# VHH binders against q96q42r690to885: the designs that were tried, part 21

Target 1, 196 residues: q96q42r690to885
Amino acid sequence: GYIASLHELATTERRFYSKLSDIKSQILRPLLSLENLGTTTTVQLLQEVASRFSKLCYLIGQHGASLSSFLHGVKEARSLVILKHSSLFLDSYTEYCTSITNFLVMGGFQLLAKPAIDFLNKNQELLQDLSEVNDENTQLMEILNTLFFLPIRRLHNYAKVLLKLATCFEVASPEYQKLQDSSSCYECLALHLGRK
Key: E = the ipSAE of ESMFold2; O = the ipSAE of OpenDDE; V2 = 0.75 times the mean of E and O plus 0.25 times the DockQ between their complexes.

## First folded at step 14 (VHH; framework vhh_7z1x_3)

Design x5 (at its last look DockQ between E and O 0.83; V2 from the best seeds 0.00; counts 0 for: pae E 2.2 > 2)
Fold by OpenDDE, look of step 14:
Structure x5 (fold): chain B 196 residues (1-196), chain A 126 residues (1-126)
Amino acid sequence: as target 1 above (196 residues)
Amino acid sequence: QVQLVETGGGLVQPGGSLRLSCTASGFTFSYYAMNWVRQAPGKGLEWLSGISPSGGSTYYADSVKGRFTISRDNAKNTLYLQMNSLQPDDTAVYFCAKGGRYFDWFESPEGGMDVWGQGTQVTVSS
């Protein structure tokens, strides 16, 4: 039902925020604090990735918080943050994906200096945990790629939830149309970004 | 010695414009995110804008979005704030503040800034 779907969204959003926060605090912050990370270009690209990652984390956190309040207040679908502020979310995801793609196209993590690589190797188990990669044979670079594409995967979940919510309304209703259209937007973006 | 020095403040009429500058020294400027923060009389610190180390990403508080523009010249170790459509409510001391190795969004953006300038006074009045 409608309320059940919202609860699920709230719960999973909080968990996802926690995960992203851990990535910032345990991986990005220490990594970027190293004195020798690589060439200026590589470092700058990574810094952009981190900055835009942080923005997503922030937005997701706010979204999670708002959902809790939403569940205790007026429960109009149009007031959902992912619906009301869909442009902000979609743009932020696009910008993030652009940054990570640029970083990877230019060589990605393999161009980092030895201290950075050593740090990442030292924390490979943590990276596997955060990225939910269970295969022990997965290479570090693949784990990192998986990790930094985690936010993009969440777009599919948003689309799915919005679609579920749409089914709770009459097809002829404005709410139904809005939810379905938004769902499509999130799904389209997810597919587009996922191919990069 | 790490130092930030703000310039460009002054008196301006409502609707006017100012451009603030912040010159950094004592650290590798291009490695760090930078911020503008202001403090109005009798009010607390308000984060206004931030910029990533490369300048590729810029961020704004809702209160200044569309009116203020943050930029940087890493070759000159200088941060800028272009302020347009100034209003009396914009009257404050404006500070340049050093961030981390990337722009990190927090619930309170004032966190994570470890170096501050002395500030420059901006007064918007008829």
Scores: ipSAE 0.857, ipTM 0.925, lowest interface PAE 0.4, mean pLDDT 93
Fold by ESMFold2, look of step 14:
Structure x5 (fold): chain B 196 residues (1-196), chain A 126 residues (1-126)
Amino acid sequence: as target 1 above (196 residues)
Amino acid sequence: QVQLVETGGGLVQPGGSLRLSCTASGFTFSYYAMNWVRQAPGKGLEWLSGISPSGGSTYYADSVKGRFTISRDNAKNTLYLQMNSLQPDDTAVYFCAKGGRYFDWFESPEGGMDVWGQGTQVTVSS
C-alpha cells in the first residue's frame, strides 16, 4: 500500500544518495584535483558535469531527509517534495544529463590527459562496483558511461513509485491525477534523456 | 599567496543597487568555483550565491534569487555580484570565498571554502 510505497521511496532515495556521494567523493573530487587533466575546453566541460552532479546529489540528500520527516507526519500525497517541487527535480536531472551529454559529444573521458586516465584505470574495480556493471570484460569507457547515466535509472524508479502511490486513490480523485501526471513527467523525461 | 579583495560596498538607499567586485590573485582563478557570502550584524554567515569555474552554472540562495546576479570575468580574475532592489535587511559585510575545482553544492561558509576576502560593508539605510 501507500505507507509501504513511501518507505520504498525513502529507502531507495537514501541508497541513491549514498551512491552519488561515493561517486562525488571517491571519483569526481580526486579526478578534478589532478594538475594535468586535459585541455582547457575538456576540463571546463568536466567541471560543469561535476558542479551539476553536486547539485543533484544535494537535492537527493535533502529529499531523503524530508521523506524521513514526512513519514512521521500527516503523510498527505500533495506534500511530497517530488510532487510539490517537481520542476526543481526535473530541471536538476535535465541540467545534469545535458552537461554529461555535452561532455561526451566533445570527446568525453577519452580526451583526458594520461594522469587522469591512469587514475581511472587504477580505480577500475571501484568504478565497476559503483556502476553495478556485472561483466568484468566491460571496457573502462563503458563503465564510466554507465556510472554517469545512473540518474536515468532513478527517474524510472520515481515514475514507478509514483504509480504505486496513485493506485492507493480513487481514479477520479485529485491525488490520483496528480500522482499519475507526475509519474508520466518523470518517465517521459527518463526516456528522452536516455536517448542522448 | 592566494588573496581575494572585495570592493564596491557603501551606503545606499532602500530600493537601490550596488555592484560588488572581488579581485583574485595568487592562483589560477578560472580553475575554481567562487562564492559570495554575507554576515549581518550579530548574525552567522549566510551563503548567497555560487558560480562554476567557467561561469556556465550559477546558483542562488532563495533570499536573493531574482535580485542578485553573480558573474565572473576569468580574463580579469574578477568575480562580481550585482545587487538590485536592496532593503535594510541586506545590510551586512559581504565576502567572496574561493571554492574547489568545481562548484560543490555541499560546500558551506562553515566548511569547504578555503580562502576569504576581508569583506566589504554594504549598508542600506535612508
Scores: ipSAE 0.440, ipTM 0.736, lowest interface PAE 2.2, mean pLDDT 88
ESMFold2 (binder alone), look of step 14: mean pLDDT 84; pTM 0.858

## First folded at step 15 (VHH; framework vhh_7z1x_3)

Design y1 (at its last look DockQ between E and O 0.91; V2 from the best seeds 0.75)
Fold by ESMFold2, look of step 15:
Structure y1 (fold): chain B 196 residues (1-196), chain A 125 residues (1-125)
Amino acid sequence: as target 1 above (196 residues)
Amino acid sequence: QVQLVETGGGLVQPGGSLRLSCTASGFTFSYYAMHWVRQAPGKGLEWLSGISPSGGSTYYADSVKGRFTISRDNAKNTLYLQMNSLQPDDTAVYFCAKGGRYFDWFESPDAFDIWGQGTQVTVSS
């Protein structure tokens, strides 16, 4: 029901925040602290990815905190941050996806200098764990692509949970319409961004 | 010798505009995110705006969004803040500060270790 779906959203958001925080702290921050990372253009594109990843991670953490507060108090659907500030959320995901797409189109991780590639190779087991890739024979570049596209995969999960929440209301209600519209927006965005 | 020098402050009337500059030396400016922070009389530090190393991403506090524009010219090692629609409560000392290798949304002014000396902006009739 409604309460169960709210707990699902809160629990999965907390887990997703923890994963993004680990990627930021254990991969992005150490990687970008290295000297001689690559050409100016390549490094600047990666810096844009990291900056927008950090913003997204911050928003996810704020959302998780908001859900915890929400579950302990007023539980009106329209007060959900993911609905109230949906444009901020959707824009941040779009900005991030644009940055990772720009980086990958220009050659991506393969164009980084040897110190960066060595760092990534030495951390391949960690990268595989964080990306949730099951096949231990998966190549590093495939692991990295999976890892940095996790936020786009999360959009599908939002769409599913929002639709579950919508079914708890009358079809004619403002709550149902808002939740269904939001679910459709997240799903459409996920499909659009996943094609890039 | 790492140095940040702010210029462009002054006295303006309410509704006026002002452009601040921050010239950097002693480090590779284009490698780092940069920030603007202000301190009003008797108040604490208020983060205003940040910009990624390339200038491709810009960020603003709600209090200045739509009125202020951050930019940078990496060829000139210069950070800018265009301030429009100024009001008396914008009166403060404005500082630029050096960030890390990317704009870290979790970083606050307490973590910045390299600052300019500041430039005074006063908005009054």
Scores: ipSAE 0.523, ipTM 0.771, lowest interface PAE 1.6, mean pLDDT 88
Fold by OpenDDE, look of step 15:
Structure y1 (fold): chain B 196 residues (1-196), chain A 125 residues (1-125)
Amino acid sequence: as target 1 above (196 residues)
Amino acid sequence: QVQLVETGGGLVQPGGSLRLSCTASGFTFSYYAMHWVRQAPGKGLEWLSGISPSGGSTYYADSVKGRFTISRDNAKNTLYLQMNSLQPDDTAVYFCAKGGRYFDWFESPDAFDIWGQGTQVTVSS
């Protein structure tokens, strides 16, 4: 049902926010604190990734809060951040993906391999846990890559949940149309970004 | 010595414009996010804007969005704040501050480790 779906979204959004927060505090911050991490250009590209990652984390946190408010009867469904501020969300994801792509195109992870090897080895288990990579034979760089693309997978979840919510409204209703349109936007972006 | 020095403040009429500058020394400027913060008379610190180390990302408080523009020149170790459409309620001391290794939305002004002395901006008819 409608409420059940929102509860599930709220729960998973809270977990996702927590994971992103951990990535930021335990991976990104320490990584960027390493001395001689690379050239200024390489480091700045990673810093952009981190900055835009932080923005996503912030928005996801706000979304989680809006869900909580809704579930407590304070707000309407249309007040959900992913609906009310869909453009902001989509743009922020696009910008984040752009920054990752730029970093990768420049050989970002390969360039980080040597200077960050001790840090990565020390935090291998944490990286595997955060990235949800269970294969012990997976290379650290691949794990790191998976980690940075975690936010993009969440877009598919948003699209699915929005479609599910739409089924709870009359087809001719404004709510139905808004949910359907938003779902399509999130799915389209997820597919587009998934190709990169 | 590590320091930040703000310049460009002054008296302007409502609707006017000012451009603030902040010159950094004593640390690798290009490695850090930078911020503008202001304090109006009798009020607390208000974060206004931030910029990523490379300058590729800029962020604004709702109170100044669309009116203020943050930028930086890493070659000159200088941070800028272009302020347009100034109003009397923009009257305050404006500070530049050093952030972390990236722009963090969760970093409060109290976490900034280096501050300038501030520059006075007065908007009055």
Scores: ipSAE 0.878, ipTM 0.940, lowest interface PAE 0.4, mean pLDDT 94
ESMFold2 (binder alone), look of step 15: mean pLDDT 85; pTM 0.867

Design y2 (at its last look DockQ between E and O 0.88; V2 from the best seeds 0.00; counts 0 for: pae E 2.5 > 2)
Fold by OpenDDE, look of step 15:
Structure y2 (fold): chain B 196 residues (1-196), chain A 125 residues (1-125)
Amino acid sequence: as target 1 above (196 residues)
Amino acid sequence: QVQLVETGGGLVQPGGSLRLSCTASGFTFSYYAMNWVRQAPGKGLEWLSGISPSGGSTYYADSVKGRFTISRDNAKNTLYLQMNSLQPDDTAVYFCAKGGRYFDWYESPDAFDIWGQGTQVTVSS
């Protein structure tokens, strides 16, 4: 039902936020703290990725909080961040993906492989855990790539949950329409970004 | 020596504009996120705006969004804050503060390790 779906979303959103927070604190921050990480251009591109990653992390945290507030009877469903601030969410994801794409186009993690090799090797198990890559034969660069695209995967989940929630309302209701429209937006963006 | 120096503060009428500058020295400016923070009389520190090291990303508190614009010139080691539509409640000492090697969204002012001395902004009719 409606409440059950929101509970599931809240639980998974909290876990996702925790994962992103760990990536930020244990991977991005230490990585960017390395000396001689690369050219100014390469470093700045990675810094931009990290900045926009941080923004997403923050928004996801806010969404988690809004879900918690709703489940405790403090706010209405329309107050959920992914609905109330859908434009902000979608734009932030778009910007993040743009930064990742720019980074990759310029050589991406391959350019950082040499200067960060010791750090990456030392944290290989952590990277595999965070990226949910279970194949031991997966190359480190591929693991990193998977890791940084994790946020984009969540868009599909948002779309699915919103669609599920919509089924709990009358088709002619404004709630139904809002949920359907939002679901479509998230799905479209997920598909678009998934091609990159 | 690591240093931040703010300039551009002053007295303006409501609805007026000011442009603050912050000049950095003693560290690689282009590697660090930069922030503007203010402190009004009798109030705590309030984060206003942040900018990524490259300048590609800017962030604003709700209180100043649409009115203030943060920017930077890495070649000049300078941070800027364009303030438009100023109101009396914008009266405060404005500080520039050094962030990390990337911008962490909504960082606490406690996370900033280097601060300027601040510049006074007074909005009064």
Scores: ipSAE 0.575, ipTM 0.800, lowest interface PAE 0.8, mean pLDDT 91
Fold by ESMFold2, look of step 15:
Structure y2 (fold): chain B 196 residues (1-196), chain A 125 residues (1-125)
Amino acid sequence: as target 1 above (196 residues)
Amino acid sequence: QVQLVETGGGLVQPGGSLRLSCTASGFTFSYYAMNWVRQAPGKGLEWLSGISPSGGSTYYADSVKGRFTISRDNAKNTLYLQMNSLQPDDTAVYFCAKGGRYFDWYESPDAFDIWGQGTQVTVSS
């Protein structure tokens, strides 16, 4: 029901936050601390990815905290942060996805210097675990792509949970229509960003 | 020796503008995110704004968004803060601070280890 779906959103958001936080602390921060990472252009593009990843991680953490507080209060659908501040969420996901797309189009991880590639190879099991890739034959570059596109996958999950919440209301109600519209916005963005 | 030097502070009337500069030396400026932080009399440090190493992303605290503009010129090793619509509660010492290899939203001002000496901004009639 409605309460169960709210708890699902809160639980999965906290789990997603922990995943993003681990990627930042265990992969991005150590990687970017290396000397001789690559050309100025390549390093600057990766720095933009990391900066926008950090903002997204912060936003997700704040959302998870807000959901916990929300579950102890009135629990009205119109007060959900993901509905109320959806443009902030969608813009932050778009900014991040644009940065990773720019990095990959310009050559991406293949253009990094040997110290960076050595770091990534040394940490391949961690990268597989964080990306949840089950096929041990998956190449490093594909693992990295899966890892850094996890936020796009999360947009689909938001759309699914919002639709599930909508089914708890009459289809003619304002709540149903708002939840359905928001679900459509998240799904549409996920598809648009996934095509880039 | 790593050094940050702020200039451009002063006395300004309410509604006025100032442009702060921060000149960096002793490190590769373009490799690092940079921040502006202020400390009003008797208060703690308040993070105001940050900028990514390339300058491609800028970030602002709600208290200054729309009034302040951060920028950088990597060729001149200089960070800037354009401050418009200044009010008396903007009175503070303004510091630039060196960040890490990317802008990290989670970094609090307490975590920065390289700071300038600060420049006083006073907004008074």
Scores: ipSAE 0.447, ipTM 0.776, lowest interface PAE 2.5, mean pLDDT 87
ESMFold2 (binder alone), look of step 15: mean pLDDT 86; pTM 0.881

Design y3 (at its last look DockQ between E and O 0.89; V2 from the best seeds 0.77)
Fold by OpenDDE, look of step 15:
Structure y3 (fold): chain B 196 residues (1-196), chain A 125 residues (1-125)
Amino acid sequence: as target 1 above (196 residues)
Amino acid sequence: QVQLVETGGGLVQPGGSLRLSCTASGFTFSWYAMNWVRQAPGKGLEWLSGISPSGGSTYYADSVKGRFTISRDNAKNTLYLQMNSLQPDDTAVYFCAKGGRYFDWFESPDAFDIWGQGTQVTVSS
């Protein structure tokens, strides 16, 4: 049902937010604190990735809060951040993906391999846990890559949940249309970004 | 010596514009995110805007979005704040503050480790 779906979204959003927070504090911050991490260009690109990652984390946190408010009867469904501020969300994801792509095109992870090898080895288990990579044979750079693309996978989840919520409204209702349109936008973006 | 020095403050009429500058010394300016923060009389610190180390990303508080523009010149170790459509409630001391190695939305003003002395901005008819 409608409420059940929102509860599930709230729970998973909270977990996702927690994971992103851990990535920031335990991976991004320490990584960027390393001396001689790479060329100025490489480091700057990673800093942009981190900055835009932070913004996503912030928005996801706000979304989680809006879900909580709704579930406690304070707000309406239309007040959910992913609906009310869909453009902001989509743009922020786009910007984040752009930054990752730029970093990768420049050989970002390969360039980090040597200077960050000790850090990565020391935090291998944490990286595997955060990235949900269970294969022990997976290279550290690949794990790191997977980690940075975690936010993009969440877009598919948003699209699915929004469609599910839409089924709880009359087809002719404004709520139905808004949920359907938003779902389509999130799915479209997820597909587009998934190709990169 | 590590320091930040703000300039460009002054008296302007409502609807006017000012451009603030912040010059950094004593640390590698280009490595860090930078911020503008203000304090109005009798009020607490208010974060206004932030910029990533490279300048590729800019962020704004709702109170100044659309009116203020943050930028930086890493070659000159200088941070800027272009303020347009100023109103009396924009009257405050404006500070530049050093952030971390990336812009973090969760970094509150009290976490900034280097501050300027501030520059006074007064908006009055």
Scores: ipSAE 0.887, ipTM 0.945, lowest interface PAE 0.4, mean pLDDT 94
Fold by ESMFold2, look of step 15:
Structure y3 (fold): chain B 196 residues (1-196), chain A 125 residues (1-125)
Amino acid sequence: as target 1 above (196 residues)
Amino acid sequence: QVQLVETGGGLVQPGGSLRLSCTASGFTFSWYAMNWVRQAPGKGLEWLSGISPSGGSTYYADSVKGRFTISRDNAKNTLYLQMNSLQPDDTAVYFCAKGGRYFDWFESPDAFDIWGQGTQVTVSS
C-alpha cells in the first residue's frame, strides 16, 4: 500500500544517504588529500566530481530528513519533495553524472598517479562493499565505475517507487497521472544519463 | 606565507554594483575551492558563495542568488565576486576564504583555515 511505499522511500533514501556519506568520507576526501594524484587536467576533473558529489549528498540528506517529517505528519502525495521540487533533484543528479562522465571519458581512474592507484587498491574490499558488487573477480576499475554510477541506479529506484505509489490511486485520478508522469521523468533521465 | 588579499570594497548607493577581487599567494591556488563570506555589523559569519578548484561549478546562498556572481582566474591567482543590485542589508565586511581540495557543501565558514583581511562594503544613500 501507500504507507508501505512511503516507508520504503524513506528507508531507502536514508540508506542511500549513508552510502554516499561513506563514499565521501572514506574514499573521496582521503583520495583528494593526496599530493600526487596525476596530471592537472585529470585532477581538475576528479575535483569537479567530488564537488558535485558533495552537493548531491547534501541534497539527499535533506530529502531523507524531509521524508522523516513527512511520515510523522501530513502524508499527501503532492507534498512529496521528490514530486514538488523534482527539478532541483534532477538538476543535481544531472550535474553530478555529467562530471563523472567527463572524468571517465578522459581516462578516469586509470590515469591517476601511482599513490592514488595504491590507495584505491588498498581499499578494494571497501569499494566492493560500498558498490554492492557481488562478483569477487570484478576488476578495480569496474568496481569504481559501478560505485560512482550508483546515483543513476537510484534514479531508477525513484521511478520504481513513484510507480508503486501510483498504484495506490485509481488510474483515472489526477494523483495517479501525476505520479506516473513523475516516474517517467526520473526513468527517462536515468536512461539519458546512462548513455553519452 | 599563505595569504589572501581582498580589494574593491567601498561606498555605493542602493541599486549599485561593486566587483571584489581576492589575490592569493603562497599556495597552489588552482588546487583549492574558494569561498566568499560576509559579516554584517552585530551579526555572525554568512557564507555567500563558493567555487570549485577549476571554476567549473559555482554555488550561492539564497540571499545572493541572481545578484552576485563568483568567478576565478587561476592564471592570475585571483577570485572575484561581482555584486549587483546592492541594498543597505548588503553592508558588511566581505572576506575570501580558502576551501579544501574540492568544494564541500557540508563545510561551514568556521572550518576555513585561511582568510583574507576583509574589505568593507557600505550601501547607503
Scores: ipSAE 0.584, ipTM 0.837, lowest interface PAE 1.6, mean pLDDT 88
ESMFold2 (binder alone), look of step 15: mean pLDDT 86; pTM 0.878

Design y4 (at its last fold request DockQ between E and O 0.95; V2 from the best seeds 0.81)
Fold by ESMFold2, look of step 16:
Parts: C-alpha cells; structure tokens; sequence
Structure y4 (fold): chain B 196 residues (1-196), chain A 125 residues (1-125)
C-alpha cells in the first residue's frame, strides 16, 4: 500500500545515498588527489564529473533525511521532494549524466595517466563491489561504466515507486494524475540519458 | 608561497555594479575549484559562489543567484566576481578561497584553508 511504498522509497534512497557517498569518498576523492592524472582536457572533464557527482550526492542525502522526517509526519504525497522539487532532481541527474557522457566520449578513463590507471587497478575489487557487477571476468572499464551510470538505474526506480504510489489513489483523482505524470517524467529522462 | 589577492572593492550606490578580481600565485590555479565568500559586519561567513577548475560549471547561493556571476581566466591565474544590482545588505568584506581538485558540495567555508586578505565592498546611498 501507500505506507509500504513510502518506506520502499526511503529505504532505497538511503541505500543509494550510501552507495554514492562511498563512490565519492573511496574512488573520486582519492583519484583526484593524485599528481599527474593526465592531459589538462581529460582531467578537467573528470573534475566536472566529480563536481556534478558531489551535487547529486548532496541532493540525494538531503532527500533521504527529509523522507525520514516525512514518514514521522504528515505523509501527504504532494510534500514528497521528488514531486515538489522534481525539476531540481531531474536537472541534477541530467547535468551529471551530461558530464560523464562528455568525459567518456573524449576517451574517458583509458586516457588517464599511469598513476590513475594504477589506482583503479589496485581498487578493482572495491569497484566491482560498489558497481554490483556479478561477473568476476568483467573488464575494469566496463565496471567503471556500470558504476558511473548507476544514477540512470535510480531514475527507473523512482518511476516504478511513483507508479506504485499512484495505484493507491483513484484514477480520476488529482493525486493519481500527479504521481503518474511524475513517474512518466522520470522514466522518460532515464530512457533519454541511457541513449547517450 | 601560496597567495590569493583580491582587488576591485569600493563604495557604490544601491543598484550599482562592481567587478572583483582575485589573482593567484604559488600553486597551479587551473587544477583547483575556487570560491567567493563574504563576511558582513558582525556576521559569520557566507558562501556566495563556486566554480570548477575548468570554469565549466558555476554554482551560486540563492541570495546572489541572478545578480552575481563568477568566472575565471586560467591563463591569467585570475578569478572574477561580477556583482550587479548591489543593495546595502551586500556590504561586506569579500574573500576568494581556494577549493580542492573538484567543487565539493559538502565543503563548508570553514574548511577552506587558503584565503585572500579580502576586499571591502560598501553599498551606501
């Protein structure tokens, strides 16, 4: 029901925040602390990725905290941050995915200098764990791609949870229409970004 | 010696504009995100704006969004803040501060360890 779907949203958002926090603290921050990472262009594109990732992580963390408060309070669907501030969420996901796409089309992780590649190779077990890739034979670059595109999977998850919430209302109700429309926006964006 | 030097402050009428500059030396400027922060009389530090190392992304506090524009010229090791539509409550000492290798949304002003000496901006009729 409605309460169960709200708890699903809160639980999965907390899990996603924890994943993003670990990626930032264990991979991005140490990687960008290295000297001689690569060419100016490649490093600058990676710095854009890390900066946009940090903003997305911050937003997700605030959302997780607000969901905990929400579940103790009014629980009105209109008050959900992913509905009330959906433009902020969608824009942040878009800007992040644009930054990672720009980095990858210019050669991506393969163009980093040896100290960066050595760091990534030394941490391959951690990268595989964080990316949730199950095949032990998966190449490092595929693991990295999976890892940095996890936010697209999250957009699909938002769309699914919003549809579940919508089924708790009559089809003619304004609540149903708002939840259905928002679900469609998240799904449409996920499909658009996945084609990049 | 790592150094940041702000210039461009002064006295301006309400509604006026100023452009602040911050010249960096002693480190590779283009490697680091940069920030503008201000401190009004008797108040704490207020983060205003940040910019990524390349200048590709800019970020603003709600209080200045639409009125202030951050930019950088990496060839000149210089950070800028264009301030438009200034009001009396914009009166403060304005500082530039060196960030890390990327713009970190979790980083607060008290975490910055390299600052300029500041430049006074006074908005008075």
Amino acid sequence: as target 1 above (196 residues)
Amino acid sequence: QVQLVETGGGLVQPGGSLRLSCTASGFTFSYYAMNWVRQAPGKGLEWLSGITPSGGSTYYADSVKGRFTISRDNAKNTLYLQMNSLQPDDTAVYFCAKGGRYFDWFESPDAFDIWGQGTQVTVSS
Scores: ipSAE 0.659, ipTM 0.854, lowest interface PAE 1.2, mean pLDDT 89
Fold by OpenDDE, fold request of step 17:
Structure y4 (fold): chain B 196 residues (1-196), chain A 125 residues (1-125)
Amino acid sequence: as target 1 above (196 residues)
Amino acid sequence: QVQLVETGGGLVQPGGSLRLSCTASGFTFSYYAMNWVRQAPGKGLEWLSGITPSGGSTYYADSVKGRFTISRDNAKNTLYLQMNSLQPDDTAVYFCAKGGRYFDWFESPDAFDIWGQGTQVTVSS
């Protein structure tokens, strides 16, 4: 139902925020604190990834908080933040994914200096947990790729929940159309970013 | 030895423009995100703008978005703030401040470890 779907969105958003926060605090921050990370170009690209990751994390955190308030008040579909401010979300996710893609295209994590690689190897188990990779034989670089593309999966989730919400309204209603259109936008973005 | 030095402040009329500069020394400027922060008389610190180490991304507070532009020249170890459409409420001491190895949206001004002495900007008719 409508309320159940909203609760699902809120709960999963908080979980996602928690995961991103852990990635930021336990992986990105320590990694970037190393003195020797590699070439200037590689480091700068990673710094861009981290910065845009931070922004995305911040946005998702704020969204999670807003959903809590939303669930305690009038639950008008049109006031749902991922719907009302969809452009903000789409842009933030796009910017982040662009940065991580650029980083990877230019060589990615494998171009990092030995201290950075050593750090990542040391934390491989944590990375595997955060990325939700179950196969223990997965290579570090693949784990990292999976980890930093987790936001794309969240975009799919937004699309799904918006569709669920849409089904709670008459097909001819404005609410239905808005929710469905927004869902399509999130899904299209996810597909586009996932193919890069 | 490690320092930031702001320049470019002054008195301007409403609607005027100023360009602030911040020259860094004593640390690897290009490794760090940089920020502009201001403090008006009797008010607390207000973060205005930030820029990633490479300059590839810039961020602004709502209060200055569309009017201020942050930029940097890593070869010159210099941070800039172009301020347009200045208003009286922009009157403050403007500081440049060193951030971390990336721009962290969760980082408050109190976390910045290196500050300049500030430059006075006064907007008055």
Scores: ipSAE 0.918, ipTM 0.957, lowest interface PAE 0.4, mean pLDDT 96
ESMFold2, look of step 15: ipSAE 0.655; ipTM 0.857
ESMFold2 (binder alone), look of step 15: mean pLDDT 87; pTM 0.890
OpenDDE, look of step 15: ipSAE 0.884; ipTM 0.943
ESMFold2 (binder alone), look of step 16: mean pLDDT 87; pTM 0.890
OpenDDE, look of step 16: ipSAE 0.886; ipTM 0.942
ESMFold2, fold request of step 17: ipSAE 0.599, 0.554, 0.587; ipTM 0.842, 0.829, 0.832
ESMFold2 (binder alone), fold request of step 17: mean pLDDT 88, 87, 88; pTM 0.893, 0.888, 0.891
OpenDDE, fold request of step 17: ipSAE 0.909, 0.918; ipTM 0.954, 0.957

